# Designs tried in a protein design chat: miniprotein binders against q56419. Part 52

Target 1, 326 residues: q56419
Amino acid sequence: MEGRTLEEVQEEVFKRHGVLVPKKELEDLAKALEEAGLLLTEKVEARLKEEEEKLKRERPMRLAGLSYPEGEREARAFLEAFRASYPGEGEEARVLLMPHLEPSRVPEVYGAALAALEKTPPPERIYLVGVAHRPLKEKAAALPVPFQTPFGPALPDLPALQALDALLPFELFNTPLAFREEHSLELPLFFLKGRFPEARVLPLLVARRSPELGEALKVVLRDFPGLLVLAVDLSHVGPRFGDTPLTRTLAEEARRRDLGFLERLAEGEPEAALAFLGANPTRIDGVEVVASLLPLLRERKGKVLAHRLDLEAPTLSAVGAGTLVL

## First folded at step 19 (miniprotein)

Design eh4
Fold by OpenDDE base, fold request of step 21:
Structure eh4 (fold): chain B 326 residues (1-326), chain A 116 residues (1-116)
Amino acid sequence: as target 1 above (326 residues)
Amino acid sequence: GDLIERLEELAEEVIEYLEEHGEEELAEEIEEQIEDIIEALKSGDTESAIHILTELAETIARVLHRLGAPYELLYRVAKLLARVSEEARELGDEELFERAWRAAIKAYDLARELLE
């Protein structure tokens, strides 16, 4: 009925169909729809509650067999093929910026990340910071449970997660349902777990800039050293994102923004990188993550290993992806 | 509201711990100070309240460390101080922000010492 009175609905049915439906029948129908809606809501709520309870134990794979192979043997062959797609050599990473886009769209960018990981000594733990594509209760969140991968579970570093929570002004362990389908963690974690099977993981999501997160992590990293990974995409342009279809001019602007952002990060100037974007007209995905991690990115010099602006032909839209080592 | 609730919950646990470990006089003094801080927060004297709360929480962290309290309790003190630092930042008091944040790190460090 969405704001209409029963009398208005009765009149509309009469106008459309020439039948006067008794008000009682409309009341019964409205009640039945309300009951059905209520029942549906209760069932959905019960299912979400069950899923939330499951997320207290583990985070299952959602993209296995879709974005990457489910089987371990096939998953290893997948990693090797992605590594082979990047012809260059990597560098040792203390901080790795890599994409979370569908891997098949930007294989050489993931290949560059794998090349960097080959030159990186196995870390005890990985701080994996993704982008929340769903709302969080707080600016950032963590899920302190095993994440399933084809290479076995990625186990959480509970002591380091507890230490991080102790230094945050908000509850770190919030919004577990936001992690259920978050690809910004699942996709990079496939590559990270495949390369470093024994590393513990701190799966973190950022929804809004949290300078507190960067300051807290700076302290925690002193006592709990590890690899910092920013799992972020770059520009999002075209009709899917509110622009006109991709043109040469729009693509050049997206590339300019992406590379200008990455180059300033590579120079150890994350504030300059953010300032360069201004209002972020090409919608670089990683801005809130970078803004949250400023203390960890300052004065670190590095190298841009790869960049691609990938066209999604069916929508004439494009997404930027890059790999940066610091 | 959030800060008051967190303060009340932590205060109850700290007071109970102190009473159980032979610091009854200190527990009573802390209880009185916490009541005054909560009243000040409710009355809108936020700047004075968070200043006193910072000093009190620093003292609590040192006492808990001296007594060999569970490290988790000191982590909660660190978290409270981190929350206090945000209140200071929202008020535009950068000096108090830095003080409360350094105090949070100190409480965290004291907790880490209890794990060794």
Scores: ipSAE 0.877, ipTM 0.952, lowest interface PAE 0.4, mean pLDDT 92
Fold by ESMFold2, look of step 20:
Structure eh4 (fold): chain B 326 residues (1-326), chain A 116 residues (1-116)
Amino acid sequence: as target 1 above (326 residues)
Amino acid sequence: GDLIERLEELAEEVIEYLEEHGEEELAEEIEEQIEDIIEALKSGDTESAIHILTELAETIARVLHRLGAPYELLYRVAKLLARVSEEARELGDEELFERAWRAAIKAYDLARELLE
């Protein structure tokens, strides 16, 4: 009942339908609904707690057989096909920006990431920074457990994660359930684990910009060197995202903003990249991650290897994806 | 609130460690300073309290390192200082923010030395 008393409901039913429902019947119904809601809440809470406990041990594949093959042999062939979709050569990356959009939608963008990884010496560890699509209890989070892949488990770098947590004003290990279905980690990880099977991983999510995270990572990377990966998408435009249907003009604007953002990052000017977006009218996904990691991006020059603004015909919308090496 | 709880938890462990390692007079001095800091925090004198807390935490880190304490305890000192630096930033005290952050890094570095 939307803040109404049972008497008010009774009066409205009579006014609208000419039937006087006894107050006792309305009271019985309200009581039954409250009891059912309480029981549902208890069952949901118990189920979520159970899932949370499982995630404290490992993070299973959720997208095998959907976004990438489940079997190892097929998964390796999948990587080769994606590399082949990008005919260019990569460059060595100390920082790699790559998408988390469905791989089949932007094959050459993932192929460009693979080309960069070909030129990159195998790192001891990978700092994989994705975008939280579920709420976090804090600005950022990590899940210090193995992430399953077709290439075997991606093992967490527990000493580096502990060191990172020690330099944060909040608990880093704060929202296990947010990782359960988080494709911004799982999709890039498939490609990274396939190329660097021995690297340990720091699986990180950003919900809201955290300057503290960037400052802490700057210290941790000094002691635990590795590859920094920003697993982010770019513009999101069209009706699915609250706009009018995609037009040529809107698509051109989204592409211009995507490329302008990437180009400023490639010049080592992350603050200028953020300022260029202003209020972020095309909803570039990577803003909160870049804003968190400013100390790690400043003065680092590189190259944009690929970009696509991918059309979603059924929704008359589009999503941008890019590959940047720094 | 949250800062007071974190300080109380860390202090309990630090004081116990010092007492177990023959530093009873130092443990008493630290306990008294912590009580003063908590009183200042409760009275709303936050900026002065976290200034004093930063100095105390720096001293605690050096003492724990000298005694060869578990590195995890020094990581907890670093984390407290990171929390203090965030409070200083929110208050607009840039000098204290930078000092507390550097102190957090120093405590972290001392912890790393014990691991090596």
Scores: ipSAE 0.877, ipTM 0.952, lowest interface PAE 0.5, mean pLDDT 91
Fold by ESMFold2, fold request of step 21:
Structure eh4 (fold): chain B 326 residues (1-326), chain A 116 residues (1-116)
Amino acid sequence: as target 1 above (326 residues)
Amino acid sequence: GDLIERLEELAEEVIEYLEEHGEEELAEEIEEQIEDIIEALKSGDTESAIHILTELAETIARVLHRLGAPYELLYRVAKLLARVSEEARELGDEELFERAWRAAIKAYDLARELLE
């Protein structure tokens, strides 16, 4: 593993400082460093276990004061400002695709989602499906606890979550720590809870495509009807994502991929939407979620309400976001 | 390994429930079938074993529903069948995949009836 012997270290110390350190002292130092590393590992493991136990009771706000205001009054004004950023009318949503990108970057895209929610009867529950940014123990996961928001706690739909778990070949409640910092749930939830304060939530994450999740949800939605929300972003292009610096040509390709994907979803053709992306060269974020939820997306026609490919000037990169109702 | 562990855990509770509710002869028959299924799984006869397991689980679900068992027990039967369905899909047995999945939904529906 290492390429240097204690003799080599001893020689370097002598060359630099004129002191010959006995081999035993270097051996003792190496053992002490290993022991200190072990103690730090134990401390980190204990802290993670404490955080995991806290997440079994509730999921606190992590982005208040950063992405949205902490206070309820300011949060309501913030939500209304985003609605005003989209002057159009929405459509009733049975399924809503919306972003999880930082809201200030794509205000009209979130505003379009709010416009759709205005036309949507208040649901009893919301199936909120985000993208896991941390590894999950399984293809998908849920966290059956209240999620705190400036509008009060978003309560879990425990009967619906239990029913969903009963139809999955794996334990649904499998990776609490993955929810700790997961913005793909927290950011959309701010908008959803603000508009539907009485709705319960099924907070779901997808790490890898899970056809069994979609089949199970189709059964659960039959008995526990509600609003299905795909909380996903679109293209990720530019140097921050491993590309050449953003050019007009790359931006045009990303926009074409985003819109082609959304338009095929809007035609009720989710398999065609996935096929259109091929190897997914612009790294559309939502592919694993869509691939999981095929049974819920087939034959559902709708409309693309908004899209933006948002430029990150300092990094010469861009991220796409859209709003789709089905 | 994983399927055997799930089957053993469910079987113990199902057998105990049946014995407590006067179905001792049925409990013995189910126990024998479970032992045969586990042996087949250990010997690598997985596809044949899960065909038999699917039929047994369907029978277990109907009996539990007839006896008014706790709905949670039926949810666990549904979950076992969902796991069997995934195993069938990985083996490429599409007919069994669909049968086991329909059986999982049926066990789930029976559980829902007991909740109401």
Scores: ipSAE 0.874, ipTM 0.952, lowest interface PAE 0.5, mean pLDDT 92
Fold by ESMFold2, fold request of step 21:
Structure eh4 (fold): chain B 326 residues (1-326), chain A 116 residues (1-116)
Amino acid sequence: as target 1 above (326 residues)
Amino acid sequence: GDLIERLEELAEEVIEYLEEHGEEELAEEIEEQIEDIIEALKSGDTESAIHILTELAETIARVLHRLGAPYELLYRVAKLLARVSEEARELGDEELFERAWRAAIKAYDLARELLE
């Protein structure tokens, strides 16, 4: 009914078709349409509940055959090709910053991460911290289930996840559906699981700055040591992101902000890295993760291994990616 | 809002556990203090209420540890204290924030000891 009364609808039908429909018939039609809409809502709600229940048991691959190969042999060859795209040597990491951007767009940045992992003793567990691209019910979340990969399931570290939940003012296991399509965990996990097949995983998402998460992780890492991975991208500039079309000046500014951010993190100065960004005009998406994890980043020095601002010619936009070891 | 709900849920479990393990007088004392804390929270005396709640939760954690309670119950005490520390931070009471957070870690550590 386009914001019209039933009488107006009746008049319009008469003008167009020469038929006078009684008001009761129009009222019955409106009621039937409302009931049909309610049934559709009930089906959507049932489907969402079913998906949520499935995610309480496992998280299946969503990007196999799209971003990486589905078969194990092909997946190992894929890893080696990415390693080869970075000809340098890595360095040992207790903290690794790596991207979650489509791997084919920044192959040498993922290759640098693999080089760092080669120098890193196999950890008992990996704290994998991504960026929530769908809303969370809380500032952060985890999903305590196996994540499928071509290299087998990445098993959750259930004792460490339970311990983490006990030190948070909110329920950690709060938004299973947010994990269903979350590439910021799936894409880095492919590389991590391929290199550390025995490590368990704490799959974590940050939606908004959560200082309590960093404080809790500091305690949990004392008892459950492991590799901390910040799976974040850097600058996002251009029309895809609500910006002016990409220019040489905007691209250079994005590169400057990406590198300045990474360099300050590499000096063990995460507060200075955040302050350097100010209002974050190039939309570095790692800010909420870094701001949440300050206690784990302070005074930890390291090195920037790789950076690329990947240009999207069709959209006149760009996204930055980097590899940092601490 | 949710702090009162969490406190009520934990209190029921703690009181039942204490009564089952011969600590009926302590259970009554804790129940009375919890009622006072909830009333203070409802009346808007939040900062004073969470000071008292922090002390009570510390006592509960020590008692549960002494009695060999399920470690999960101590984890729930730690979680309540983490929630109290968030409330203190929101109020700008840095001293209480730090005390409640240390208490949360202590309850967590007691739970870890029971897992051994």
Scores: ipSAE 0.874, ipTM 0.952, lowest interface PAE 0.5, mean pLDDT 91

Design io13
Fold by ESMFold2, fold request of step 21:
Structure io13 (fold): chain B 326 residues (1-326), chain A 108 residues (1-108)
Amino acid sequence: as target 1 above (326 residues)
Amino acid sequence: GDLIERLEELAEEVIRYLKEHGEEELAREIEEQIKDIIEALKSGDTESAIEIFTELAETIARLLHRLGAPEELMQKISWLIYDVARRLGMSPRQIYDLSKRFSRAISR
């Protein structure tokens, strides 16, 4: 990329605006802009380092007042309203698949998750596995710190996390900044902490499928029993996701992909569920999590409790969400 | 960081809490076991150091849990134990088993 000379800039300004700016002033301006750019990058880098150090101590709420209430009383009422949005009964879950989509968009899907939790004995710990929306340094990561919620801090199960880290061929405790704004953990955690206030949490993110993670978790879950939660959304279609505008045909395909995926998981056939998606043309984001956790999903049968493809008419887009118990 | 420094930090945190709660005899026992680990390390006997440390770590977890140690201290101790285990060169299986013993010690 070639740049204009200062003389060319000066001449163009004169032609366009009738003002002759001395070359010295243009040189000074160019230098000042370069210096300001360097200061901005240094300022951003310093802020990110500060945030990273804070995240090594705790993970604060980012979505309070936006996706759920800040106050405990209001948050409790909010949680109960979501349960009421699902008129059915749940079933006991050893593994729960639930969404991380904005709760108000799919209230009965979160309500179905709450119904399942009602039938589930309070676990000592929850393995909460979300989808990394920011790059990770490794295939997966954990942030072994308290996550703040309106119901109090969700405390980490440090022995279980350390046991898991010991079995992996990479450092599990990586990329703290990726957790800073990660809604795939924060939104499901609100519901989980509200129902199981005494449970400790293993907050995990998957960026890319890791067979090593699934094998290690199978070992850890045997000695550290708990509830496994796959906090994943389903199809993502439309312009918000770099796709064509939503049509009836695309929506029908997304729904078909979502339900076919969930139903095969419910039959204990996670490999078949992945194969059904092929190249994943509707961008189900649960694929990398499921592919990582195959050893924990095989031959585990269950039931799809709820599904919605949430339409966003203003953006001509849609996101699928479901609730599956295994 | 220095393995000895980490061991001394672990000892300091545990002993301070035990003394603050009137457990002077237990504090002396912990101090002696830390000294035994350090002596084994100085003599190049890493195997003995690991064996003593493993038993000590479980004992520390049990004692602090029974005494109702605050969450902040339990988290710090859990991390110090994990860091020492890695610096001692314990295998993945040894560290896994240590974490399991720690978890059992603080669960009831």
Scores: ipSAE 0.839, ipTM 0.943, lowest interface PAE 0.6, mean pLDDT 91
Fold by OpenDDE base, fold request of step 21:
Structure io13 (fold): chain B 326 residues (1-326), chain A 108 residues (1-108)
Amino acid sequence: as target 1 above (326 residues)
Amino acid sequence: GDLIERLEELAEEVIRYLKEHGEEELAREIEEQIKDIIEALKSGDTESAIEIFTELAETIARLLHRLGAPEELMQKISWLIYDVARRLGMSPRQIYDLSKRFSRAISR
């Protein structure tokens, strides 16, 4: 790091590659490079370039054996157990809002999503819109490659992706490295691929609100019909997110925000849902996704199937998750 | 230029596959259409080139789908078609329409 701070290197890597490398990883790499006499930036760039080249072919599983089983048989049993955790029946979905939180934390919320999918005719394609937890070069991005799952690869719908790109004022196929470890797509995709093995996928990430994305998708969905899935979490409260430890008052506020948001979406009033959040003091994750998809959410009536505010006990923090059908 | 090279790459991939499957006549027809596109481009008739290419792309998609071409090849061909379309200077609407036609041609 000859004359540069770790923060400066992180910023540069972000600016060049649209990837925020964790400081700890940079520190470990810096130590290794000092021992090797290599410049941190050069080695990082070389590794990132290699990863980008791999992502031109496929997106490998990152959470297999951690968040879900790697083996197909075990993965099917996992799906069945999650479905069993939700005692209710689902409804047919044209739009599904579901979480991307660690599945074990909110099993019944994923179970509710599976219940909705049981009542949904198999789509030809799934528009899977996740949250970019890492910066993108553009407001939104797509990775037009097969995503690996225990059920086989989720294949991209290239014609639909290309049609979408053609209607956008920016290059849709940007920042491939942002997809490498993005769990907001991987976790929902496990459930979606397990339920709809033949459906093609449009894996999309939103970093910042893009009204253009919603308008373009409205056109694309007319000619390329499919299931729209919003893979978003809700409130993020507690010390991990800059708050005090979870209290009854803080939990009640988080639930109020989550449910108030979902209920307004269920009424077909996405603008009212966004307005209700204001400055988003409980840090609802899906705000930029919803703000991008307003044309697709307007005037749709639906139902909230499940909600949970899940405590992460080691950090006394909590994350909200919900399942909504429109 | 880069456009001609991408068009030739598309032609080579498709023609190779067709010949490997005994479709020599179809391979010749595609080769002729590619030559017509190249000639239109050389003469500065971009509109004719786009028209011929659009029809050819749909034909290729339909043929490869009918023959049961592997997914990897279909993806490669899809990208080559898209790259050629962009390099031809096709409008967003023209590219959108092409993608729609391609999707329909490969629909089961």
Scores: ipSAE 0.884, ipTM 0.956, lowest interface PAE 0.4, mean pLDDT 92
Fold by OpenDDE base, look of step 19:
Structure io13 (fold): chain B 326 residues (1-326), chain A 108 residues (1-108)
Amino acid sequence: as target 1 above (326 residues)
Amino acid sequence: GDLIERLEELAEEVIRYLKEHGEEELAREIEEQIKDIIEALKSGDTESAIEIFTELAETIARLLHRLGAPEELMQKISWLIYDVARRLGMSPRQIYDLSKRFSRAISR
């Protein structure tokens, strides 16, 4: 009982039930609850350690059968349907910004990403940079293990990951448990692996802006060429995120910020894109990723292929998603 | 002690695979190179140890790749090489260069 003395508990029980529980019995109960809590904590810790040990070998699918099909045949049909949802043609990508939102919410945005990938020669490796929705020990992290997909495992590029680690002032291979349920990697990886089955992957998470990451990646990309993918969402507005219910005004502001951000990125001005957001009042998800990758985004011109602000009706909230090619 | 143990583990994994595939001569050559690294370490000649190891790591990568070693083994060997490199006190640049050489050695 938060902040109450045993005497206060005893008095409350007496007032409610007319029974005076001996202080010793309350002490024994408190001790038993504490011991049970400790046991639960130990069990949880043991389970977390086991999960961490498993993550040294592979990252299993967590969203198969939920966000995308588990079976390969069904997964291929899923890809085709998503591609069909975008009526346009893509552009060749050296850098791809795509969402990590639930695919069913923004199918045409993922479709636009697939359209871009159709015009992209198969890369040897994919640098997949997601958003850490859980705390990391460092500003960024990597999980250097196979990621399971319906199309088979996405295999890591260990030499490139090791090269990146060598150039960073911190241990890149940190916080493996943060990857366990991180959808910002799993969802885009489904589409990427489906399109480029032979590409190796560098699964990266950013928790906080790291200029060092961008500078290190710039060097690594020179010697280990590949496709850079930013798996980021855009604005998060409405009650789920601390705002009032979505209004026309709030939606227009979210769209303005999303598009203004993407357009400045498409112009090769990532610093201007960040500056345009200021305090980021609509909570664009990808800010820390973009801020970390400035050296890779500068002077790269491209095109915004798709954007959507998707309403979550039950919460009257909305999330922005976009696809950008550079 | 820990460095030598990791070198021996690397050697064991590579030598075992080579022997299983009939490459007894190559296995002996790898064993000799590992011994040379250990001797250099024991003599305090870390620079020579790093040089021999760097060349050996690339050789191992090429050999295993050419022989069609399974992905699991390649990953294990990659990590062992990386761990040894760190334990040898290789500089970030040396480790980077080693990783680059390894990548090239296993490229199709």
Scores: ipSAE 0.893, ipTM 0.960, lowest interface PAE 0.4, mean pLDDT 92
Fold by ESMFold2, look of step 19:
Structure io13 (fold): chain B 326 residues (1-326), chain A 108 residues (1-108)
Amino acid sequence: as target 1 above (326 residues)
Amino acid sequence: GDLIERLEELAEEVIRYLKEHGEEELAREIEEQIKDIIEALKSGDTESAIEIFTELAETIARLLHRLGAPEELMQKISWLIYDVARRLGMSPRQIYDLSKRFSRAISR
């Protein structure tokens, strides 16, 4: 009954069915539907509160059986198959940039990350910085709880997370529900936990660039040394992302933007990498993370190990993924 | 207030674990220091309360780690300490340094 009077509804029922329903009965029906909707809304709200309380204790696997195997034996074999998809050798990383795109779509890019981890001494902790795909209450957030994986729980580094929270001008532990389905942490974590089972984790999300986060992390990393991981994707082009269908020209531009961005980061020039993108016409996913973490990326030289612009044929769209060590 | 309640909750968790593991003398020492913090707060001497709490928090971390406290308890204690530190009005730098001390205390 959107914008219709009860009399108009009554008339329509009579025209369609030959039945004159008293106005009182239509009023009663409308009220019952409203009450049913209110009960459903209250039930959904209660369920969300329940999920939020669960997330304050642990973050369960959401992608096991979908993106990676749930069982530890099968997960180990899966991890080794991805390493084998990259025939090269890695480099030791103090900072690792790796994707969060569905692993089966860019196996050699994840394989390159594994190759880098092979050359990297096991860290005490991993600063895992992903991209928030749901709104955060602040520019960035953390979920300081165990994240379940097929290799066991990835335990949080609570002292480091608390040290970070203390230095920020906003509450870091601010949006538990945003982590419920956040694949930008879960997918990279599978690979990181599989390689570094003893490392604790700082699971961080960036929604909007925060210079304060980068300055605070520079201080925290000095006193709580570890591996910094930027879990970001690159260009997003095509109709799924608001463009015309993928053309050769659009794909060439996306690839050029991806590689130019990565190469400038590899030269220790993160400001130049951001400037190269300008208005970010190919929607590189990593911009807000890199812009937040400038103090940690400056003057840190390294190497691009892999890149792929992955075609989504059904949607005529593409997403870029890369592996960079610094 | 809420601060006193959190401080007493921290004390209860730590003292219970110490007593369960035969550390009655250490439990009494922790209880005495908690009382000293509460007395300083009641007298309006927040600076002394912060000083005593800072040393106590590091001591608790070291004791529980030495006794092999389970991860679940260590996480709970870490949160209670952090919550108390914030409610005490410790500065960002003081809380940062406390977190460093806690991290060092639970390292091998």
Scores: ipSAE 0.848, ipTM 0.944, lowest interface PAE 0.6, mean pLDDT 91

